# Designs tried in a protein design chat: VHH binders against q989t9. Part 34

Target 1, 279 residues: q989t9
Amino acid sequence: TTRILGVVQLDQRRLTDDLAVLAKSNFSSEYSDFACGRWEFCMLRNQSGKQEEQRVVVHETPALATPLGQSLPYLNELLDNHFDRDSIRYARIIRISENACIIPHRDYLELEGKFIRVHLVLDTNEKCSNTEENNIFHMGRGEIWFLDASLPHSAGCFSPTPRLHLVVDIEGTRSLEEVAINVEQPSARNATVDTRKEWTDETLESVLGFSEIISEANYREIVAILAKLHFFHKVHCVDMYGWLKEICRRRGEPALIEKANSLERFYLIDRAAGEVMTY
Key: E = the ipSAE of ESMFold2; O = the ipSAE of OpenDDE; V2 = 0.75 times the mean of E and O plus 0.25 times the DockQ between their complexes.

## First folded at step 23 (VHH; framework vhh_7nfr_2)

Design ab6 (at its last look DockQ between E and O 0.01; V2 from the best seeds 0.00; counts 0 for: pae O 13.1 > 2, off the site)
Fold by ESMFold2, look of step 23:
Structure ab6 (fold): chain B 279 residues (1-279), chain A 121 residues (1-121)
Amino acid sequence: as target 1 above (279 residues)
Amino acid sequence: QVQLQESGGGLVQPGGSLRLSCAASGFTFSQYWMSWVRQAPGEGREWVSSISNRGTYTYYADSVKGRFTIARDNVKNTLYLLMDSLKSDDTAVYYCARGHSYERTQYFDYWGQGTQVTVSS
């Protein structure tokens, strides 16, 4: 049910001013265990209004602007004009750059309730993609998207120019048809053809060949390589976990095998609030 | 061209009632939140009430809670404000506006021409 909720016309001058502030801002190292490269964020609104609050937890009150959020007048106006302030639980900037992605995962596994996750696309380019299960798609500039974060998904930017989305977590019982406010209807779009490469046995065996070199020292780098393949090949975004397990099985080291199982559990199946993954 | 046209204002005694209407055209009314805003002589604009695009959520300024009711008819593309128990300090020009930002009326993108409500003894 991942889809466009509406389109906004961005004031380029005001947006550019706020993005310049963000370019000089410190981004959070929280959730770095999800990052494959430079996937990073900063909090604009959260439960306390304190900049140091960087994790998403279930709460029932309207989000308060952080000092950074207060310093970004246009982004703050976009939040107030296009979303119901009382329904916002978190608002973040997600920045992906330099051939990076967020590891394929499901959201909200660690939360008792769930939110509605929405993206307002601030800046993007043709090398940026979102994925969901077997599908790949592009969220266009100025579009507001609902993301069904309970499905396995990922996002990546394979360009030196950053991708920036305003990501808003909305109170989960809100009617989806009333989340995006003061928006234009989406125009009819040409169907997006999936032009990724077909998956071949030769490619699979090349991937499984990592068994010859995988170790504790390079584990995260190999995981990051695997996490990016589904952006370029017609495979499911979670297939990387099966590849990683087979790589580790062929290597034959029990610690690496258990690490592979732990990654799959953490990102796809079950995690505790505040739990972080190390590998 | 977006058009918002208010009607139903007038002179009324304290404790009286009025129903304001706002006819909307030039946009898909059922896609947008709508608001009422008022402006008393010599004062700034004061947000009064907002209603979500399907009518599921309604919001009111503290000064009007329990006395005013916002409603919409998405078949007739009409926004309403039912005003009961009117007081002298409700005297103002009432505007229909597209958008919402609770008490921050600078974010509304289209406004009607207003209808005068006068409450006098």
Scores: ipSAE 0.005, ipTM 0.309, lowest interface PAE 13.0, mean pLDDT 88
Fold by OpenDDE, look of step 23:
Structure ab6 (fold): chain B 279 residues (1-279), chain A 121 residues (1-121)
Amino acid sequence: as target 1 above (279 residues)
Amino acid sequence: QVQLQESGGGLVQPGGSLRLSCAASGFTFSQYWMSWVRQAPGEGREWVSSISNRGTYTYYADSVKGRFTIARDNVKNTLYLLMDSLKSDDTAVYYCARGHSYERTQYFDYWGQGTQVTVSS
């Protein structure tokens, strides 16, 4: 189950220096098919140590630092101090910009092996959220989270300041109790209050109204709108796919209906290795 | 606390009709989608029908479409399921659930204890 593994006291000065470097760095366009808005990442550690290696694949060797990774001394220190180097398969910075999110999905569907996905929160604010199924919660600065990637989930940033997480993929046979090391136990914290609106007939009418205007030209924009609704309304994060299918059904265009079905399959059910979704 | 209590189940012959009720309490009934889900012996839970907050939208499983009607009374905080043309395959425990389902998308957070429906000659 998704949970906090520990807390790290971050050195703000050193972190700021590394974040400044990242702000000037190029982020990858890989996995842009998962992005609703500016959802980006850059590789700090991967299989080959080459910066051009951007895709995650199953492999059995300890991750190697990329040139960018090598240029970030504090982040390297965090990786070395709080994780077992030999167990790391990938380390990335994921940046979510203003009003962007990742489309609700399941991880690792395209991979043959299992990874443990862990987040170290570097820079965030109260307007950033994570969702899992029908739950919404906030990952706080300095917290290390295990994310149950097998469950449908999303993340979004709805502030002018981007959210930055250090995301680490760990070899899947490791115990969760051993994944994070040299960490403090989390103090008692208040659970995230769910301030989302109740789902109503009026809201549904508004959503289904897209059936009047949906086309190939605006399909991605409409999907992005639908993908963001569960951050503000009490619905399951996968409900967007049902809505999309109904919208397309009402529109009555076979190509759009097929696309909706393909999206649901790709993000929630199965993906082939190297498969990219275009829409 | 949220409570859901089903009633109206029983034994009926094939082709017969039943009316199920679900009394809801402990929450603002009119703010939530409601659903019926059933479980036959030895089988998993199967979504039957969903209804929106004010009853504007209704959804049915293909297996019951044209035979079952979902309704609600928000003044009485009650959910209904009118079951016509009952078949032996409709035999199951019927559960009232808070939330909704649409095809593969399910969102339920509370369940009743269920009421037994048996269709037999």
Scores: ipSAE 0.000, ipTM 0.261, lowest interface PAE 13.1, mean pLDDT 91
ESMFold2 (binder alone), look of step 23: mean pLDDT 86; pTM 0.879

## First folded at step 24 (VHH; framework vhh_7nfr_2)

Design ac1 (at its last look DockQ between E and O 0.01; V2 from the best seeds 0.00; counts 0 for: pae O 13.1 > 2, off the site)
Fold by ESMFold2, look of step 24:
Structure ac1 (fold): chain B 279 residues (1-279), chain A 121 residues (1-121)
Amino acid sequence: as target 1 above (279 residues)
Amino acid sequence: QVQLQESGGGLVQPGGSLRLSCAASGFTFSQYWMSWVRQAPGEGREWVSSISYRGTYTYYADSVKGRFTIARDNVKNTLYLLMDSLKSDDTAVYYCARGHSYERTNYFDSWGQGTQVTVSS
């Protein structure tokens, strides 16, 4: 069940210093096939400690700091103080900015086992949201969240100010109650209110009108538009795949129809180790 | 919790008709696509039909086009499948599913227990 595991008090000055280093850092091009706009990541800890290791694979040893990770003393302290170092398999920064999201997907489809995925929220704002199935929620600054990444989900930032999360993959047999260490108890809070617009067949009709203009030249852009709608309308995060398939069916071009089917398979159903999606 | 309860299955003669119903609860029914999916003995699940949020758009597998009609009643929170001109090949357990497809299987996040339809020949 996706939920808060604890809260950390962040030292803003030390965090700002590390964020300044990150602002000048090159972020990875791996997993760019998942990005709808500026969704980016960089590795702070991985299996080898080498910066060029940028894919998540199953392995059994404590993660080693990359050169970038070694240059971020406060983030290293956060990792060492709030997680069991021996249980960490990967630690990454995920940055989303400028009206971007990660395409709705499931994680770990290509891995033999699974990890426990945890987010420590470093910097965020009211225009940032996570989604899971038909639900939308906000992960707040300093919170540590367990994310059930096997469910369809997404994340977005609809602000010029970036969203930054420290994302940690933990060895998958750990008890969730043991994952977040030295944390404060989260405050009681009201249930999340879903303020998104109601979805209607009339809105769907407008979206399906993309069939009049979709082509190889604009396919990626139309997919990105569809991927963002569930942040603003009460629909399931995967509904975009059904919309895309119908758009392409109405267009009637076999290559576009095949691509729509391939996207759905890749992001939701099945992918091979090392496979990437091309648009 | 999402709950989907099918009813209306049974034994019919070839060429006969049946009306399946699916009562939905535990979610806002009008905010979801709804679908029918079937499974014959020894076969995988086969998408049958889907209907949009308010019923403006309906979609059917080629094997049932012209014979089956999907409908929904958002006041009663009920999904329907009207099945005409039934054939022996339509024999299957029919499931109500929350989710969508456009003539191909897609993501379905909730399922009913199913209702048996048997077409004797």
Scores: ipSAE 0.011, ipTM 0.461, lowest interface PAE 9.2, mean pLDDT 87
Fold by OpenDDE, look of step 24:
Structure ac1 (fold): chain B 279 residues (1-279), chain A 121 residues (1-121)
Amino acid sequence: as target 1 above (279 residues)
Amino acid sequence: QVQLQESGGGLVQPGGSLRLSCAASGFTFSQYWMSWVRQAPGEGREWVSSISYRGTYTYYADSVKGRFTIARDNVKNTLYLLMDSLKSDDTAVYYCARGHSYERTNYFDSWGQGTQVTVSS
């Protein structure tokens, strides 16, 4: 399952320099259909080395640095020092801004599970969290995490300071023990920081009250609200889809119900290559 | 069962030195980050220092940087804290903890009973 693979002592000065470059760089709007709020990424290494290549697809060649990737000397050093270059298929900076999250989902539904997804945490704070199923935890600065992308999961930042992770996709035949190199072994720390509120029937009824107001015009906003609840309430990250379906059912509009079903399918069950969700 | 036992505390004059030890048992010591945390009278617990599993990475609170040195012996299953240039403000109960601290968040899962350090003229 999801776990720490190692710990790296980051050079803050050098990191700051690269982060400054990133702050002025253009981030991709690709995969915005997964974003609840400002969730963005930029390509540092991909299949072609071209900056315009933004989508992740299964391929068998070592990743090439994009122009942006070439301009980040410390991040390149981190990639070269702590990963096998030949095994890297993609490297991206994922930035989560204040009060943003990624919608609870499963990865690789369209990629046939061919990659190992790894996070190197560059910039974060205590108000940034990851979730896996009904577990909430914090990925700490300098930590390298294996993310079990096959399980429903999410990530959010609920502070003014954005969270930045270097996300590396590794070819799937590698063992987890080989993925991160030249790292310190982590302790089995209590990464779970669960200060979430208890979920009650009253809370549920309050959430289902959205059935009174849900419409095409506010559908995305309501979905975003629902997607964020599991960061603050002790519920499974996929429960939002059940809520959404029930909300739409109560509203009694077939089009909204169909949308709810489509969202659950797209994010948790099945995606075609290149498929994009719009609503 | 995880056990941590601190020793080496005592009374010392300002400017003096102490070496604390923490004997660990009940787990694979070399697989864990270890930390020192202290609690002064009337104050909350304060993180002091952390060390990685092989000792490659060490971290210190600003209040002790340049004066304290954290170390470990994985053969002896022992954590150390070398405290130099001690100040009255260093007076506290010092605890050995399994885990580490990051950005004001503590990730400790086991504690010792603590050892008293008193710095007084």
Scores: ipSAE 0.000, ipTM 0.291, lowest interface PAE 13.1, mean pLDDT 91
ESMFold2 (binder alone), look of step 24: mean pLDDT 86; pTM 0.878

Design ac2 (at its last look DockQ between E and O 0.00; V2 from the best seeds 0.00; counts 0 for: pae O 12.2 > 2, off the site)
Fold by ESMFold2, look of step 24:
Structure ac2 (fold): chain B 279 residues (1-279), chain A 121 residues (1-121)
Amino acid sequence: as target 1 above (279 residues)
Amino acid sequence: QVQLQESGGGLVQPGGSLRLSCAASGFTFSQYWMSWVRQAPGEGREWVSSISHRGTYTYYADSVKGRFTIARDNVKNTLYLLMDSLKSDDTAVYYCARGHSYERTNYFDYWGQGTQVTVSS
């Protein structure tokens, strides 16, 4: 299950230099159908070493540095020192900022296998959270986490200061106990307590009131609002799909109802390689 | 308090075999990658081999691949290098090191005192 694998001490000056390069770098528009706001990524290592390779596929060779990855000496050192180079299939920066999240989803539905997905936390703040099913937690700076991305999950940053994680996809049959290298044991004191508000019938009916105004013109914006609620209320991260379906049922427009079902299928149940969600 | 103590070096004929050992103490051996590094007279240190902390994954320099075998025993806190088909350019001091190396970038923080391997030439 999702857990801390270890903790590393980050050299702040060297990290700051690399983060300054990233701040000026172009981030990918691939997977933008998962983004609710500014959820962005860029490839540091991939199958070909070409910057334009932005899709994740299961493959069997050590990842090659992209031109961007080659320009980030400290992040390369972190990858080489704390992970087995030959086991890396992808390394990416994921950046979330400005009250954004990734829509609650499961990974690997479109792939012929799974990765061991690991996060090394480079920069974060108290308004950043990960969620998994009913749970909310905070990945702290310098921590290396295994994330079971096959479970429904999300991540958000509700701050103008960006959240940056170095996300590494490791060959999926590796021993989890051997993924993180040269790490210290995690501190229990970095655990996040769940401070979210209790969910009430009054809150639910307020949310379902979107049925009065939902349309094709605002569908994506309403979905993005729904996707963020579980960060602030004690509900399951996938409950938004039930809310969206009921909103659309109350609206009574068949096209919107079918779109709600398509979103739930795509993000939680099944999708084809190369398929994208359209709103 | 980290200690690495190599043993098993000596004089061998070309084509011969040796087993090097490295006894580790003062740290949790099973949580670290371990490596062998060698240094011939008048030369810089050359990475030879690395092994993951559970021993599942092993890596070798091209100059020794197929001839050397790295192994570890996490119960006895001991690292091994099994050297076969030795040749004159294998003559060096062999060091046990905690960590690993990738071309031009070394991630070693502790070293043993070394053990001499001499192949008759």
Scores: ipSAE 0.000, ipTM 0.363, lowest interface PAE 11.9, mean pLDDT 88
Fold by OpenDDE, look of step 24:
Formats: C-alpha cells, sequence, structure tokens
Structure ac2 (fold): chain B 279 residues (1-279), chain A 121 residues (1-121)
C-alpha cells in the first residue's frame, strides 16, 4: 500500500543551506522509546507553532510554523508548493543516524484519529532502507511517499551519512491523489531492493542464544540488535518480538518475559495517549 | 525430543524427608529455568519451586519455604527437590517442568509424568 505519490526536483544549493541550519539545530528526544540508536526529529510545523510542542496529537487546525520551521526558507517553500497548507497537521524532520533504526511498529495507536503520513526524501543514500511487513525498499531523494502507517514497518540508516526526511502528517479525510501537488510523475523504477540473507534454523538458534546473556542491563541493546535483523535477513519486521519472547522465556526471568510482552503490545497492538515505553 | 522423568516419590510419615529427582533430556538443560509443580487430589496444579540456570536464583512457594530445597546438577541434567519436615498437606503428584512461574503466571512448556508423594501416618 505504501507507494510513491510523486517526485520533486530539489534545488541542491538551497537544500544544502537549510540542511546546514538543521545540522546545528536541536532535535527532540521525544519518541526516543522508538529509537534503536540515534533516531531523532525536530518540529517544523505543529498545532501551536511553539517549538516546545513535540508530541503528535490529533487536531483539526492547519499547522503553524515553529521558529525552526520559519528559519528554513526552502523547506518552507517545499511545504507550501507541494502540499495543501490547510491539510497539514504536522511537519517534522526525521533524522536517522549511522546504524540506527526505528523499532518495528505501527503508527497512530495512541491517537483517536488517523493522519495520512507522507515522506519527502531530502537526504539519503543506498544504505538507507524502509521496511513494510516482510518487504524492504528504498525511498529515493526527491520522492514523495505515502507511508501506510497502519502496517508494521521500520526504517534504518546503515551509513555514516544520516538520512533526513521531511515527514508531513496530513488530515486523514484527504484523498491520496490530492495530497501531493505540483509534482512530477515518478519514473518507472523498482523501489524494492532485497539483498537480504535467507533466514535459516542456524540463524534462529544463534539469535535465541541471547537467552544465555539477556539481562536488565543489556535488554535495550539486545532489542536493538533484534530490531535490525530484518534489514539484513529475509524475515518479517515483527518477528523480532517473537524472538524476544522466546529468548526471555528461555532465560526464565519473569521481569524480562513481561517486558517482552509489553514491548510487543506497545509497538504493535495498542498504546495509550502519551504512553512511553521504558526498558 | 524434550523429556522429563520424575523419580523418588513414595510414602513417608509426617516429619519425614524425601528427595525427588527429575532426569532431563532432549535439550540444553543449563539454558532453562526448571520448576517443581504439584497437584493434590481434587486440587489444581500448584507451583512449588523454581531454580535458575546455574542455581543462583531459587524461588519457593510460601507453603514450602524453609522446608523444601530445589537444586540442579547441570552435568547430570538432573533437577532435585529436597523435601524436609513433610506434612500431610504435601501429599500430591509432583511434576518436573521446564520454565518458571511468577506472580501467578506460569511459563512452562514441558512437563514430566509426575511422581506420587504421600505423607501419612
Amino acid sequence: as target 1 above (279 residues)
Amino acid sequence: QVQLQESGGGLVQPGGSLRLSCAASGFTFSQYWMSWVRQAPGEGREWVSSISHRGTYTYYADSVKGRFTIARDNVKNTLYLLMDSLKSDDTAVYYCARGHSYERTNYFDYWGQGTQVTVSS
């Protein structure tokens, strides 16, 4: 369901100027519970226009530019040229640094309504990937993507150069055909790049071997390792939760087992408003 | 194939002692918590005790604390339950189980056939 909506010819000079500003800007630590490694974002447009507003909530008013958003003339222009201003609810820069990813999850579980989540790819490389269920693909520079946030998905960057996307949340009643405007039609390309290794019983046993060493002290690191495996192995992005549960089961520590179940619930099943996962 | 086989049960007088054994096979014994669970006549299964991989951590039901000792020999792939100061209420079929129980939640995936323990004068 995730697909390209259009392509924008980015002005590299102007983009570089804005990216330089972003490089010196403070990124939010909100939603760090979704991060495996350095996964960060900053608000360009939100409900109040205040930079302090970092959480995404359902609201019905056109988004207002934050101070940071106002300081980025080209990105502002992109937002104005390629999206209906009245439909925008949030605009954020999401930055994924080297060897970081977002934990496999579903979006909007904590929200009463749904947004249409769209990505405009600003800076990326061939070592950056997105996943949807058991599919791996690459979002290219200048491409506008609709992301089906209801499906389990992830994104990762496995290069020294960070990946930056402009992520726009659009009011959910809009048609996908109307979301991106003044865009070119995408050229015919295969966005699916699957060079992942075959999953074997031996690989599984190696993963389950973490049961020997898993503890409270290393739990987050092990989760991060598990979360990254589907970028390099042909498995469903949610399989990590099954592995984690089995690892913890074998370990036999009740607190660890409970944590595994909680993680799966939180990321894939349901979240309360404002709920944060700590482990 | 995972196998658990209990032994050591029998008839004993109140105040007496028994040692139960569970022989494990078909899996890496030292990689799993092990537990004892018992079932008295007409009652449900009751968790008795659990032990961690190397025996570092042991847990007991309140009903058996101070009387029972769980132990394991990972070289012999054997789980033990030393039962002292036995009471009539300890009469039950005792099962060896792979896994652990905590706060009324059971995390067992394999069971033995059980061994009968009868405490009677």
Scores: ipSAE 0.000, ipTM 0.264, lowest interface PAE 12.2, mean pLDDT 91
ESMFold2 (binder alone), look of step 24: mean pLDDT 86; pTM 0.877

Design ac3 (at its last look DockQ between E and O 0.02; V2 from the best seeds 0.00; counts 0 for: pae E 14.5 > 2, off the site)
Fold by OpenDDE, look of step 24:
Structure ac3 (fold): chain B 279 residues (1-279), chain A 121 residues (1-121)
Amino acid sequence: as target 1 above (279 residues)
Amino acid sequence: QVQLQESGGGLVQPGGSLRLSCAASGFTFSQYWMSWVRQAPGEGREWVSSISWRGTYTYYADSVKGRFTIARDNVKNTLYLLMDSLKSDDTAVYYCARGHSYEKTNYFDSWGQGTQVTVSS
């Protein structure tokens, strides 16, 4: 159900200026438990307007610009021109660096309310991908996307140049038709680009071979490897959790098995407010 | 093919001792947790003990804790169960299993044929 809502013609010069500021800015380490590699964000608009507010929580007030947000005139203009200010609850820059991804997950599990999550693509390339369930697609520059955050999904950048999206959380009672304003209609294109390899039993056995070496010391690295596989192989993005569980089962260590189960729960099923996953 | 073969069972009096052995083959023994599971007549299978790869971690059911000792020899590919202070309630077929039990969940994927232990006066 993820789809393009519209297209914005970005001013490259003005955008470049703002991106230069961002490149020198501090990114938050909040939600690093979702990161496989350098997956970072910085807050442009939030509930309080304070830069220190980094966590997303349900609230009912229009978002306020943070100091960083105020220092980005073009991005601020984009937010004002293409979204209803009163509907915005959060605005963030999400930056995915080389060979990094977000672990396959569902959003908002820790929140009691609903947001509409929208992406305005600022800087990307053909080696950046999004996944939804067993589908892989590319969000193009200038495109505004509705992201169905209720479905398991991921995003990754596999190029030297980082990917930057302006991610806007909109009040959940709004219709998708009114979320993006002053936008052009998207041209007909196939956003789905699936060049992934076929998944085979041999591939599976190779993956499950991690059972020979998995330990507490390398657990996060192995998880990261597993999380990235669906970008290059035709598998469902949640399959990594099954693999991980089986790997741990074969290894036979209780703590590792428990961790595998907890990860699946945390990322796909249920999170408590403020809960952080460590492993 | 994974193979597990138990031995050492027999008839013993209450208070007596036995040592069970399990010969493993067909897999890298040191890469797996190993366990003992028993089944008494008319009862379901009950987890008894588990041991980690190198024996660093050992776990026991409350019913056998302090009386039984699980051990392994990874050079010989052999799992052991030293049973002391045996009770009539310990009478069962004892199985060697690849895997472990943790927090009441069993993660076994291979079993031996079992060896009979009978504790009777």
Scores: ipSAE 0.012, ipTM 0.323, lowest interface PAE 8.5, mean pLDDT 92
Fold by ESMFold2, look of step 24:
Structure ac3 (fold): chain B 279 residues (1-279), chain A 121 residues (1-121)
Amino acid sequence: as target 1 above (279 residues)
Amino acid sequence: QVQLQESGGGLVQPGGSLRLSCAASGFTFSQYWMSWVRQAPGEGREWVSSISWRGTYTYYADSVKGRFTIARDNVKNTLYLLMDSLKSDDTAVYYCARGHSYEKTNYFDSWGQGTQVTVSS
């Protein structure tokens, strides 16, 4: 179950220094087929320690710091103090900015569930959200979260100010109670209230109106629009795939219909290691 | 643990009707897409119908459109399939399945035991 594992007290001055290094660093677009806008990452630790290794694959050895990771002393200290070094398989910074999200998807389709994914929240704001199935929630600054990435999920930042998470993939045989080390207990909070708009038939028919203009030339842009709607309306994060299929069915073009089915398969059902989606 | 229990199957004449039910427990039913899948004798499994977790979207295989209606009751944690104008081709074991979206593949993470529907004269 996706949940908070603990809270760390972030040293703001040291964090700011490392974030300044990251602000000038090259971020990867290796998983650009998942990105709806500026969703980017960079590797801090990986299998080889080489900066060029940008894909997550199953392996069984402690992750090695990349040159970028070595240049971030506070983030390295956070990794060493709050996680078992030998259990880390990857550590990445994920940055989302400028009204962007990652398309709703399941992780581990190509990795067979070999990892535990956790987020340490470095910098965020009120316009940043995570979603899982039909739920929306906010991961707060300094919190370490376990994310059940085998469930359909997404993340977005709808602000010009970026969202930055330290995302760590931990060897999957660890007990969740042992993943986050030297942490404080989160405070009790009132229940989170979902303030998104109710979904209506009128809104649905407006969305399905894309059938009048969807084409191969704008397919990816329309998909990106659909991917963001569940952040603002009380719908399941995967409902966009049903909308896309109906849009394409109404359009009646076989190539577009087949693309819609391929997107759903790739992001939700099954993909091979190294496979990428072509729009 | 996730449990899905189908009921309501039986023997019926061509043109008849049946209502299948699937009682769900062990998970938050209202947060999942649900589907009906059937398996005819000697054949592979065939997707029949799916419904979104709020019930807003329903999908049907071409072979059942206009004759079958999927529904859910999120208060009673129950999935339904109303089958009208039954044909001999509808003879199959019908399974309730939990999924995450509209799906025509083997990706369902939980299945019921199935209920037999037999349409014969």
Scores: ipSAE 0.000, ipTM 0.178, lowest interface PAE 14.5, mean pLDDT 86
ESMFold2 (binder alone), look of step 24: mean pLDDT 85; pTM 0.878

